# VH-VL binders against Calcium homeostasis endoplasmic reticulum protein (CHERP), part 33

Target 1, 141 residues: Calcium homeostasis endoplasmic reticulum protein (CHERP), of Homo sapiens (Human) (q8iwx8r149to289)
Amino acid sequence: ETQLDMNEFDNLLQPIIDTCTKDAISAGKNWMFSNAKSPPHCELMAGHLRNRITADGAHFELRLHLIYLINDVLHHCQRKQARELLAALQKVVVPIYCTSFLAVEEDKQQKIARLLQLWEKNGYFDDSIIQQLQSPALGLG
Short names: E, the ipSAE of ESMFold2; O, the ipSAE of OpenDDE; V2, 0.75 times the mean of E and O plus 0.25 times the DockQ between their complexes.

## First folded at step 18 (VH-VL; framework fv_ozuriftamab)

Design z97 (from z82 with light chain N52D; at its last look DockQ between E and O 0.92; V2 from the best seeds 0.86)
Fold by ESMFold2, look of step 18:
Structure z97 (fold): chain C 141 residues (1-141), chain A 121 residues (1-121), chain B 106 residues (1-106)
Amino acid sequence: as target 1 above (141 residues)
Amino acid sequence: EVQLVQSGAEVKKPGESLRISCKGSGYTFTSYYIHWVRQAPGQGLEWMGAINPSGGTTGYNQKFKGRVTISADKSISTAYLQWSSLKASDTAMYYCARDFWEGYEEYFDYWGQGTLVTVSS
Amino acid sequence: AIQLTQSPSSLSASVGDRVTITCSATEQVNYLYWYLQKPGQSPQLLIYDASDRATGVPDRFSGSGSGTDFTLKISRVEAEDVGVYYCQQWDDYPLTFGQGTKVEIK
């Protein structure tokens, strides 16, 4: 039986959304690793992030700051060989990235595109996922 | 204009205490971590640790943990590196550096001028 | 801790020479930096994220590489490029630097 304290998660996400400091990101990341006890746990937290980021009317800063959290988590998954949490994030990254990219003007799109270049260089996703991220309108199709 | 200005050179004997300083100006001091980096004579750079001046959170390189204390006084925008008992091997140039962080980009964007600490009999 | 090894440890170059410095890591590094420390000065950032030039850094400096192997190139060395070059990783604490590459201009 999969149980996560989503109120606790949201309490850690709010400072990331509001102020997005290194310490806030680290606290959210640490919570995710402490609670990544099984594949279903990982899928619940990854799905929660997807739902928050892709929600209608989500503000760009919310989307960007939670993507920064995901970026930090991806890096640490690779370092810790946390394959189940990485896999859960891989399942949701296309809607997360593509929705966020398509929702903003060119200046902000370049910032998001730079992040994709980093993800590609660091090897977080296979070629199929990267191709979808590189074609945002098709990736949401 | 962002500046990190460090305290002056120090000549000390083994066993003495010392606190050196790094004063930030031209920016919001509590918004950025300050790191300390040492360089022994003729040697390379070694990371010692860092502090978030906002809450006082510190992290140390295990090599220097227990040997130094990193602290900050946000009311005067100043970070400190402190020894309770210096050793000759503490002879080095000590730099502070500001940690710029924005999501996926992070780097040392400003450095202090360095403080030379000489510890000898 | 992630160890970084630079090659060569030192070199002597003439103005106009092409200089290549390598940095090898003991494990995968996603966040790799290059610094120059000119004589008597503090280190200064040249390259972040393996290949991005810092503000004001001339385009004769370029960085490349990923994984465990990274390269800094100076396409045409100038007299002001003298100093010690360091790679540095920010993947994991403690942060670590390479041992340095001393570049002398003859």
Scores: ipSAE 0.788, ipTM 0.912, lowest interface PAE 1.0, mean pLDDT 93
Fold by OpenDDE, look of step 18:
Structure z97 (fold): chain C 141 residues (1-141), chain A 121 residues (1-121), chain B 106 residues (1-106)
Amino acid sequence: as target 1 above (141 residues)
Amino acid sequence: EVQLVQSGAEVKKPGESLRISCKGSGYTFTSYYIHWVRQAPGQGLEWMGAINPSGGTTGYNQKFKGRVTISADKSISTAYLQWSSLKASDTAMYYCARDFWEGYEEYFDYWGQGTLVTVSS
Amino acid sequence: AIQLTQSPSSLSASVGDRVTITCSATEQVNYLYWYLQKPGQSPQLLIYDASDRATGVPDRFSGSGSGTDFTLKISRVEAEDVGVYYCQQWDDYPLTFGQGTKVEIK
């Protein structure tokens, strides 16, 4: 099995981080779906996003914009029944959300918390994951 | 103030060509997609397609693909909808709408006043 | 394409009445919107993401629902609320609207 080019992935993530345009998000999403060829690849991509988002020193905009990408990917996973990619994202969403939530001021927390409401409404995750997301402090524990 | 101002009403015959316009003001035109929505007399709303004025990338409702062309001139902050050959069934009110997008939020936040196109023999 | 069906197609209410409009989708919808088109006017956004009121929209308007079933409620309808209400989905292209619900005041 061919390894993913993670440099290529990072090259797509950078515009998302810097500009956060709809097109940048779409490009990142499309790349992820085109490379979701196996469970290991899906987990590699998801893990990479987790590492970037949860990295020490990551600024809020980086985290938020990449979470926007994740949000878009989640939506399309549901619509396209991309179960493997969805499963991979489910494994990393808790540290992604919790770290991002706890790292910012209250006014910015609200913006992240809104995503949780949407994710719960849209049924992206099972109850176990949702419960962890609802308690960010415990989610990282 | 954000505004979308559309061109005036049109009266045409079948087979004629037509281009109507939608001019944006009060915002960065290239930062927002522009959509076109049709409303036949006494009917509901129907999405036709959209354009990213920044790069000119377009998307169409398959129902209208090949029959209409969506374009934009970013130098004058204007989007266009055009027909090469009108049909009587093209009679409708045509709206342009701005696509607000910010992460997980996306909606039509501003609409043009509409352009009435009447096609009859 | 995702089809949206509204109910009722039309209704007549008295000022102060509670009005309920429903929108049913052929498949799950995550991004549902409500618009009002007043007579002789362009559509205007009322609700986004099923339940969030757009800026300037009175609190007598409320949206709810998830999955395939959505509801718009007007707690106390006013004369200015006359028009056609549309639900719309942004889950997939082509974007689609409900057929509309005409609201009149007696």
Scores: ipSAE 0.901, ipTM 0.953, lowest interface PAE 0.6, mean pLDDT 96
ESMFold2 (binder alone), look of step 18: mean pLDDT 93; pTM 0.948

Design z98 (from z82 with heavy chain A50V; at its last look DockQ between E and O 0.88; V2 from the best seeds 0.79)
Fold by ESMFold2, look of step 18:
Structure z98 (fold): chain C 141 residues (1-141), chain A 121 residues (1-121), chain B 106 residues (1-106)
Amino acid sequence: as target 1 above (141 residues)
Amino acid sequence: EVQLVQSGAEVKKPGESLRISCKGSGYTFTSYYIHWVRQAPGQGLEWMGVINPSGGTTGYNQKFKGRVTISADKSISTAYLQWSSLKASDTAMYYCARDFWEGYEEYFDYWGQGTLVTVSS
Amino acid sequence: AIQLTQSPSSLSASVGDRVTITCSATEQVNYLYWYLQKPGQSPQLLIYDASNRATGVPDRFSGSGSGTDFTLKISRVEAEDVGVYYCQQWDDYPLTFGQGTKVEIK
């Protein structure tokens, strides 16, 4: 009963990776909410995003654009009180953020760090998670 | 240089039709959403709706749905706001605004100069 | 729709005064904006995402707040700061603005 069409998911992720338009982000988000049927479904989606973003072959633009998708999903989880999807993303956000932050030079790191400031202000994560995100090398270690 | 240039002021009577325009220049028109915002005399700002010029998809504030039509002609980089039958309560300044979006940053980065529409008998 | 209420509705200030304007939302807002509309002009963005100054906005303007309560401050008002200030949310459609705060400079 934990069945998700991951080919369909990847087909929606590819335009986000390639061009990252507002429409592409919305389509990926809408798919995730339509398929967030249970905690295992949410964990499959979140784990898939983690796997794509943290893969050794992932380039920075892929990582950044999928993190933008995660940012939009976090916002809408809070608005819709979608606690199961939010919880699934909270479980994977540390490796996602820290791997992406540590893989690039400081100019790109600043763009990622500004996003963390937004996440902290918006209250998506508890203090423990925020502290790990603020110290990326320790968060992965 | 990015510009949004709106059509000129209009004086109309109730029941008449009207289409006002917002022409974008200095950028790729189909890459940015265009919003319409109205301001009745002496009043605040009120969001009316939005269009994605790429495919023509629109969204409306329910207050205005069925009262106005938002459209675009991408061949001439122009968005439109249109009434089939004006009312006196449509008297207002109408602004178009470009929706800048970059990941987690979004804002109206350019505004048209406004089109004053006066409807009175 | 998310309703935004500003306070005060109007104020009169002298050059050099500190001005504080508040915006209260009926539910949590993650994306809050401040605009100034000078007399006879289109609105212009001052602050996005609660606290980020838009390009070219003087550092005497600052924004703060999160959740449902937000503040715009002008540390030392100048004559050119006259106009109506609006907060605006982009959390959900329809987009909504506050009622406005008219600032007059004596």
Scores: ipSAE 0.801, ipTM 0.916, lowest interface PAE 0.9, mean pLDDT 93
Fold by OpenDDE, look of step 18:
Structure z98 (fold): chain C 141 residues (1-141), chain A 121 residues (1-121), chain B 106 residues (1-106)
Amino acid sequence: as target 1 above (141 residues)
Amino acid sequence: EVQLVQSGAEVKKPGESLRISCKGSGYTFTSYYIHWVRQAPGQGLEWMGVINPSGGTTGYNQKFKGRVTISADKSISTAYLQWSSLKASDTAMYYCARDFWEGYEEYFDYWGQGTLVTVSS
Amino acid sequence: AIQLTQSPSSLSASVGDRVTITCSATEQVNYLYWYLQKPGQSPQLLIYDASNRATGVPDRFSGSGSGTDFTLKISRVEAEDVGVYYCQQWDDYPLTFGQGTKVEIK
């Protein structure tokens, strides 16, 4: 099994972070799906996103824009029945969401909270994950 | 104020070519995708395709692919829908619509007034 | 393509009545929208993401539902609400609309 080129991934993430265009998100999503060839690869990608989003000093826009990518990937995982990639994202969504939520003021928290409502409605995660997302302070353990 | 202004009504014969336009104003034209939606007389809405005016990339409903061309001239903030050879079944009202996108939110927030195209012998 | 079927195809209501329109999808839809096309006008957005009112939309309009079944409700219909209502999905391309629901006032 070939190794993922994480530098290539980062090169795609940067435009998402900086510009947050629909095309940038799409490019990142397509790369992820193209490289979701094994559970380890899926977990590597998901873990990388988690690390970038939850890193100390990460600004809100970075977190938000990468969460937009995750949101798009989640949607397509559901439609394409990409179970391995979905499972990998489910493992990292709690720290991603909770860290991002707790790191910002109330007006920005609302923006993130609306995303949770969407995720719950769309059924991306099981009840146990949703419960953790609904209580960000507790979600981080 | 955001506006999409479309070209005037067209009366054509089968086999003729046609290009209709949609001009955006009041916003950065290259920052929003433009979609085309058709409505045959007395019928519902039908999505035809989309264009990213920034790069000119397009997507089409397979039903119309090969029969219509969507393009844009960003220098004049205008999107186009064109036929090389019209059919009577192309008779319809044609709408352009702006694609609002912000992360997990996306919708048609503004529409043109429509262009009526009548194709008859 | 994802097909959307609305019910009813048409209805007639009195001013002040409660109106309910449904939209059924052939598969799960996450991004469902409602539009109103008033007579002689272009469509206008009412609801996005199933339950969010667009800017300027009166609170008498409400959207609900998930999965394959969605509902648009008008709590107290007004004369200005006459037109054809369409549901639309943005889950997959091609984008598709319901066949429309014509709402008339008695």
Scores: ipSAE 0.900, ipTM 0.952, lowest interface PAE 0.6, mean pLDDT 96
ESMFold2 (binder alone), look of step 18: mean pLDDT 94; pTM 0.950
ESMFold2, look of step 19: ipSAE 0.799; ipTM 0.915
ESMFold2 (binder alone), look of step 19: mean pLDDT 94; pTM 0.951
OpenDDE, look of step 19: ipSAE 0.729; ipTM 0.904

## First folded at step 19 (VH-VL; framework fv_ozuriftamab)

Design z100 (from z93 with heavy chain S31T; at its last look DockQ between E and O 0.90; V2 from the best seeds 0.86)
Fold by OpenDDE, look of step 19:
Structure z100 (fold): chain C 141 residues (1-141), chain A 121 residues (1-121), chain B 106 residues (1-106)
Amino acid sequence: as target 1 above (141 residues)
Amino acid sequence: EVQLVQSGAEVKKPGESLRISCKGSGYTFTTYYIHWVRQAPGQGLEWMGAINPSGGSTGYNQKFKGRVTISADKSISTAYLQWSSLKASDTAMYYCARDYWEGYEEYFDYWGQGTLVTVSS
Amino acid sequence: AIQLTQSPSSLSASVGDRVTITCSATEQVNYLYWYLQKPGQSPQLLIYDASNRATGVPDRFSGSGSGTDFTLKISRVEAEDVGVYYCQQWDDYPLTFGQGTKVEIK
């Protein structure tokens, strides 16, 4: 099986983390879609994002900016009917969201919570996932 | 105060070339995309394309691709829309608009006052 | 391209009336906006992401909807609300607008 180059992925993630520009997000998104060749590929990418976002010591900005990438990817998955990538992201979104949410103070939690509202509105995830996201303290069980 | 100031009205003939401008002020010009939207007389709004002034990357509505060129000069915080050969159907009001973007939020938050382009023989 | 169709194309209301404008999309839209273009002016943002009022927008304006159907409501229309209202989507390029709804005051 062809493995993804995670270094290449990280090279694209770094500008997102550092600058959080629209172009950086787009570049990351495009890379993900170009490499979403199989379910294992999708899961590898999603898992990598999870690992980066939930890593101990990760700063809020890193988490937030990468969640922005995820948000953009989710939207694109829905539009392009990219079910495999969407499914892969669904598997990791709970720890990503909950860890990020619980790691910061209330003012920053609101920024993350707005994403949940958007995700719920847009129907990106199953109800069971949404329910877990609505209770971050329980989501990391 | 954020402002987008566009160049003045133009009266042209079919076949002529034209470049109109949109100057941004009150903010970091290279930080925001600039979009062009046209409105034919008595008609609705139509998106034409956009540019990232930082790198100069552009996106076009396929309807206008090849007929118009969007560019920018970041040294003077100015975006441009130009035609190599105007048509009568290009008669319209042309607006530039700033693309506010922050993660999952994005919208046109500021608009230019518009440039009226009249093309007639 | 995603097409947006507004209804009605025009309406006339009295000051204080409730006004409702709808926008229908050919496919699911997650990022829907409403603009008002007053006579002789540039468009101005009213609503972003279907239901969020832009800064400075009076609370008499409200947006709702999801999927393919969206609604803009003016609870108590005022004379200053005269103009053409447009919905717009940012889900896919090219960006597209509805055909507009002209609102006049009797």
Scores: ipSAE 0.881, ipTM 0.947, lowest interface PAE 0.6, mean pLDDT 96
Fold by ESMFold2, look of step 19:
Structure z100 (fold): chain C 141 residues (1-141), chain A 121 residues (1-121), chain B 106 residues (1-106)
Amino acid sequence: as target 1 above (141 residues)
Amino acid sequence: EVQLVQSGAEVKKPGESLRISCKGSGYTFTTYYIHWVRQAPGQGLEWMGAINPSGGSTGYNQKFKGRVTISADKSISTAYLQWSSLKASDTAMYYCARDYWEGYEEYFDYWGQGTLVTVSS
Amino acid sequence: AIQLTQSPSSLSASVGDRVTITCSATEQVNYLYWYLQKPGQSPQLLIYDASNRATGVPDRFSGSGSGTDFTLKISRVEAEDVGVYYCQQWDDYPLTFGQGTKVEIK
């Protein structure tokens, strides 16, 4: 019930990291929904993404492409009313976004900031989370 | 320069088969989905379906599934829309469109010029 | 399927007028687009994600809205703006378009 095959997850994440096609994103998303069996399962998946994205030495493309996966999953959580997976992602989005934003120069920061505008418009997060995302250095606190 | 060039107008009779084409140039054909959109005379736009030219996988609007076939030949950078047996109600303008996707940004960035298909006795 | 309804169905405007077109959806839409189809031409993208202008689209075109209600505005219409305007959603398949708003410039 609580067991997840993290090697299988990483095998699906690698094509997203490397080439980031629509099909690769869809495969990762479908795996996450198929394995979102309980709140602990959702938290394990979300925590794994946080750990991969915030790892010391992770390069920008890895962070960005996995954030693209998270964006697609957030959208489908909202459409499918998958409240447990949404809640798990909401718990990790601040370190994910803020670490990625602070790791790059202004040009790449603007790309990440445009994604935050989309998330705010689409209503994935409450005002408390949005405020933390808008102040990245404080959001890691 | 990215272009989608479609085959010319067709006049057909009910029951005949037809395949129209959409040739992509100026880009790597296999990295972008191609969609088909129809517009009946005096009517609005309807999405018909799409293909990933890389592996040939397709998705269809249920309204058109079983009525048309979407395919591609990546060796000549061309997508196709095909009917085995045309009906008068298939009279329409048919557009192909390229699906630009990059993470959270997606839109039809290029359209073909359209192929008018007229089906009458 | 997500249905999109535009208003008005048609309008006639003078050069320099402000034009407002609305699009309402049967459910929440996160990815809303606007297109212009000029007479005899294929559609062209104006706005993606409700409010972002596509490359080369003049700033007299603006989009707004979220949830189920979206608006396209032309601040000062020009003669070249004639045609049919469509909204379109990419939240769920099948992709769907609004029924269109025909704009004539007098």
Scores: ipSAE 0.821, ipTM 0.920, lowest interface PAE 0.8, mean pLDDT 94
ESMFold2 (binder alone), look of step 19: mean pLDDT 94; pTM 0.953

Design z99 (from z92 with heavy chain S31T; at its last look DockQ between E and O 0.85; V2 from the best seeds 0.82)
Fold by OpenDDE, look of step 19:
Structure z99 (fold): chain C 141 residues (1-141), chain A 121 residues (1-121), chain B 106 residues (1-106)
Amino acid sequence: as target 1 above (141 residues)
Amino acid sequence: EVQLVQSGAEVKKPGESLRISCKGSGYTFTTYYIHWVRQAPGQGLEWMGAINPSGGTTGYNQKFKGRVTISADKSISTAYLQWSSLKASDTAMYYCARDYWEGYEEYFDYWGQGTLVTVSS
Amino acid sequence: AIQLTQSPSSLSASVGDRVTITCSATEQVNYLYWYLQKPGQSPQLLIYDASNRATGVPDRFSGSGSGTDFTLKISRVEAEDVGVYYCQQWDDYPLTFGQGTKVEIK
């Protein structure tokens, strides 16, 4: 099976992290969809995002900006019926959200919490996932 | 204060070319996409396309693709909408709008005052 | 393209009345906006993401809904609320608007 070039992925993620522009997000999203060729590919990408976001020492802006990418990808998955990529993201969203949420103070938690509201409203995830996201302290562990 | 100021009303004949402008001020012009929306007399709003002034990347409504060109001159914080050959059906008010974007939030937060284009023989 | 259909196309209300405008989409919409275009003016944002009031928008305006059905409500319409209301989606390109709802005051 064809392996993904994670260096290429990281090269696209860096502008998202550094600048957080609409174009950077779009470029990352498009790359993900162009490489979502199989479930393992999807899981590899999702896992990579998880690893980057949940890494020790990751700054809030890095986490937030990459979650913005995830949000955009989730939206696109729903529109394009990209179930495999959506499923892959569902597997990693809890640690991503919970780690990011718990790592910052209340003022920054609000920005992350808003995403949960959107995700719940838009129906991106199963109820079981939403329940875990609603209790970040319990979501990890 | 953020402002989008558009060029003045135009009266043209079918077949003529036209370029109208939208100048942004009060903010970093290259940071926000500019969209064009038209409104025929007594009709609703119709999205035409958009441009990223930073790199010049454009997106079009397929309905208008090939008939109009959206461009920008970031040195003067100005976006353009142009036709090579106008039709009577191009008669409309044309609005530019700023695309506010911050992660999961996006909306048109500022609009130009509109440019009325009248095309008649 | 995602089509948005508003109802009604026009209405006449008295000052103080409750006004309800609906917007129906041909498919699921996550990013729905409401605009007001007052006579002779440019559109102005009222609601973003279906239910969030834009800055400066009076609390008599409220948006609700999800999926394919959305609603804009004016709890107590005022004379200054006269104009055409539009819903708009940002889920997919091309961006699209509803046909508009003209609100007049008796």
Scores: ipSAE 0.786, ipTM 0.918, lowest interface PAE 0.7, mean pLDDT 95
Fold by ESMFold2, look of step 19:
Structure z99 (fold): chain C 141 residues (1-141), chain A 121 residues (1-121), chain B 106 residues (1-106)
Amino acid sequence: as target 1 above (141 residues)
Amino acid sequence: EVQLVQSGAEVKKPGESLRISCKGSGYTFTTYYIHWVRQAPGQGLEWMGAINPSGGTTGYNQKFKGRVTISADKSISTAYLQWSSLKASDTAMYYCARDYWEGYEEYFDYWGQGTLVTVSS
Amino acid sequence: AIQLTQSPSSLSASVGDRVTITCSATEQVNYLYWYLQKPGQSPQLLIYDASNRATGVPDRFSGSGSGTDFTLKISRVEAEDVGVYYCQQWDDYPLTFGQGTKVEIK
């Protein structure tokens, strides 16, 4: 009963994965806000991003570029007071971040860790979620 | 070496047209937005708008929408700021700036030297 | 539009002084920047995302804050630090700057 055009979503995600321009991110974000019709719609979108990012064999650039999309969406959820989409992303952010952090060596981990500092400063997540993000092995447990 | 080189100072009268330029070199021009920022004499900085040179997409500060046109010619790596009819209140220093974007990091990493536009009768 | 108000509007400092400049926003700002415009020059980036120093910026410059209140500190001012300091937000368009803080060395 909850239906989204996931082919359209994936068509917008692919340019983000491949080239990751500011305009590609904006198009994906705009689609998500246009389709954030109800809590189940928001949960489907957030779950889809989690599934793509945490899939076995997903390469780092895919994970990173989709995390960039999530970062932009979090910011705009806060500005627009889009509580339902924000809540849906909050439910999936721990596996998304921790899987991506643990999948790479130290130099790439620093790039991801700087993003966590930004998320903490901007207040997107409560202390419990932040603590899990700061301890990635426990966050996936 | 990345550079943004702007056209020279202009002295104009009210009602005249003007186009000033910002030429990018040392990088792939079409991969970065170019922004325009003005500074009236003795005043602070004011954002005017931006362009994506790749497709020509523009965004404007509403204050200047309809007053100026932002454009680009990617074949010569140049962005433009243009007035069809200048006013004395357009007297200012005009800067172009390159928009560096890397996912969650964004800032003006290079600025042009500025173009002084003086509009007086 | 998001408005940014800086304090103080101007100050005079001696070399070696600690200087504090504040920037207050009319609403939450997640992406806050600090610039220095030295006399006769284009603006130059000092701080991005409230607290990250731009490449080549000396350690004496630091930024802090979140939400609506942000601070730029110069731990020991130098003669070359003269100019006008601006905060700027990138949360929402139009991009806006604070009104500036003029720093003079006496």
Scores: ipSAE 0.828, ipTM 0.920, lowest interface PAE 0.8, mean pLDDT 94
ESMFold2 (binder alone), look of step 19: mean pLDDT 94; pTM 0.954

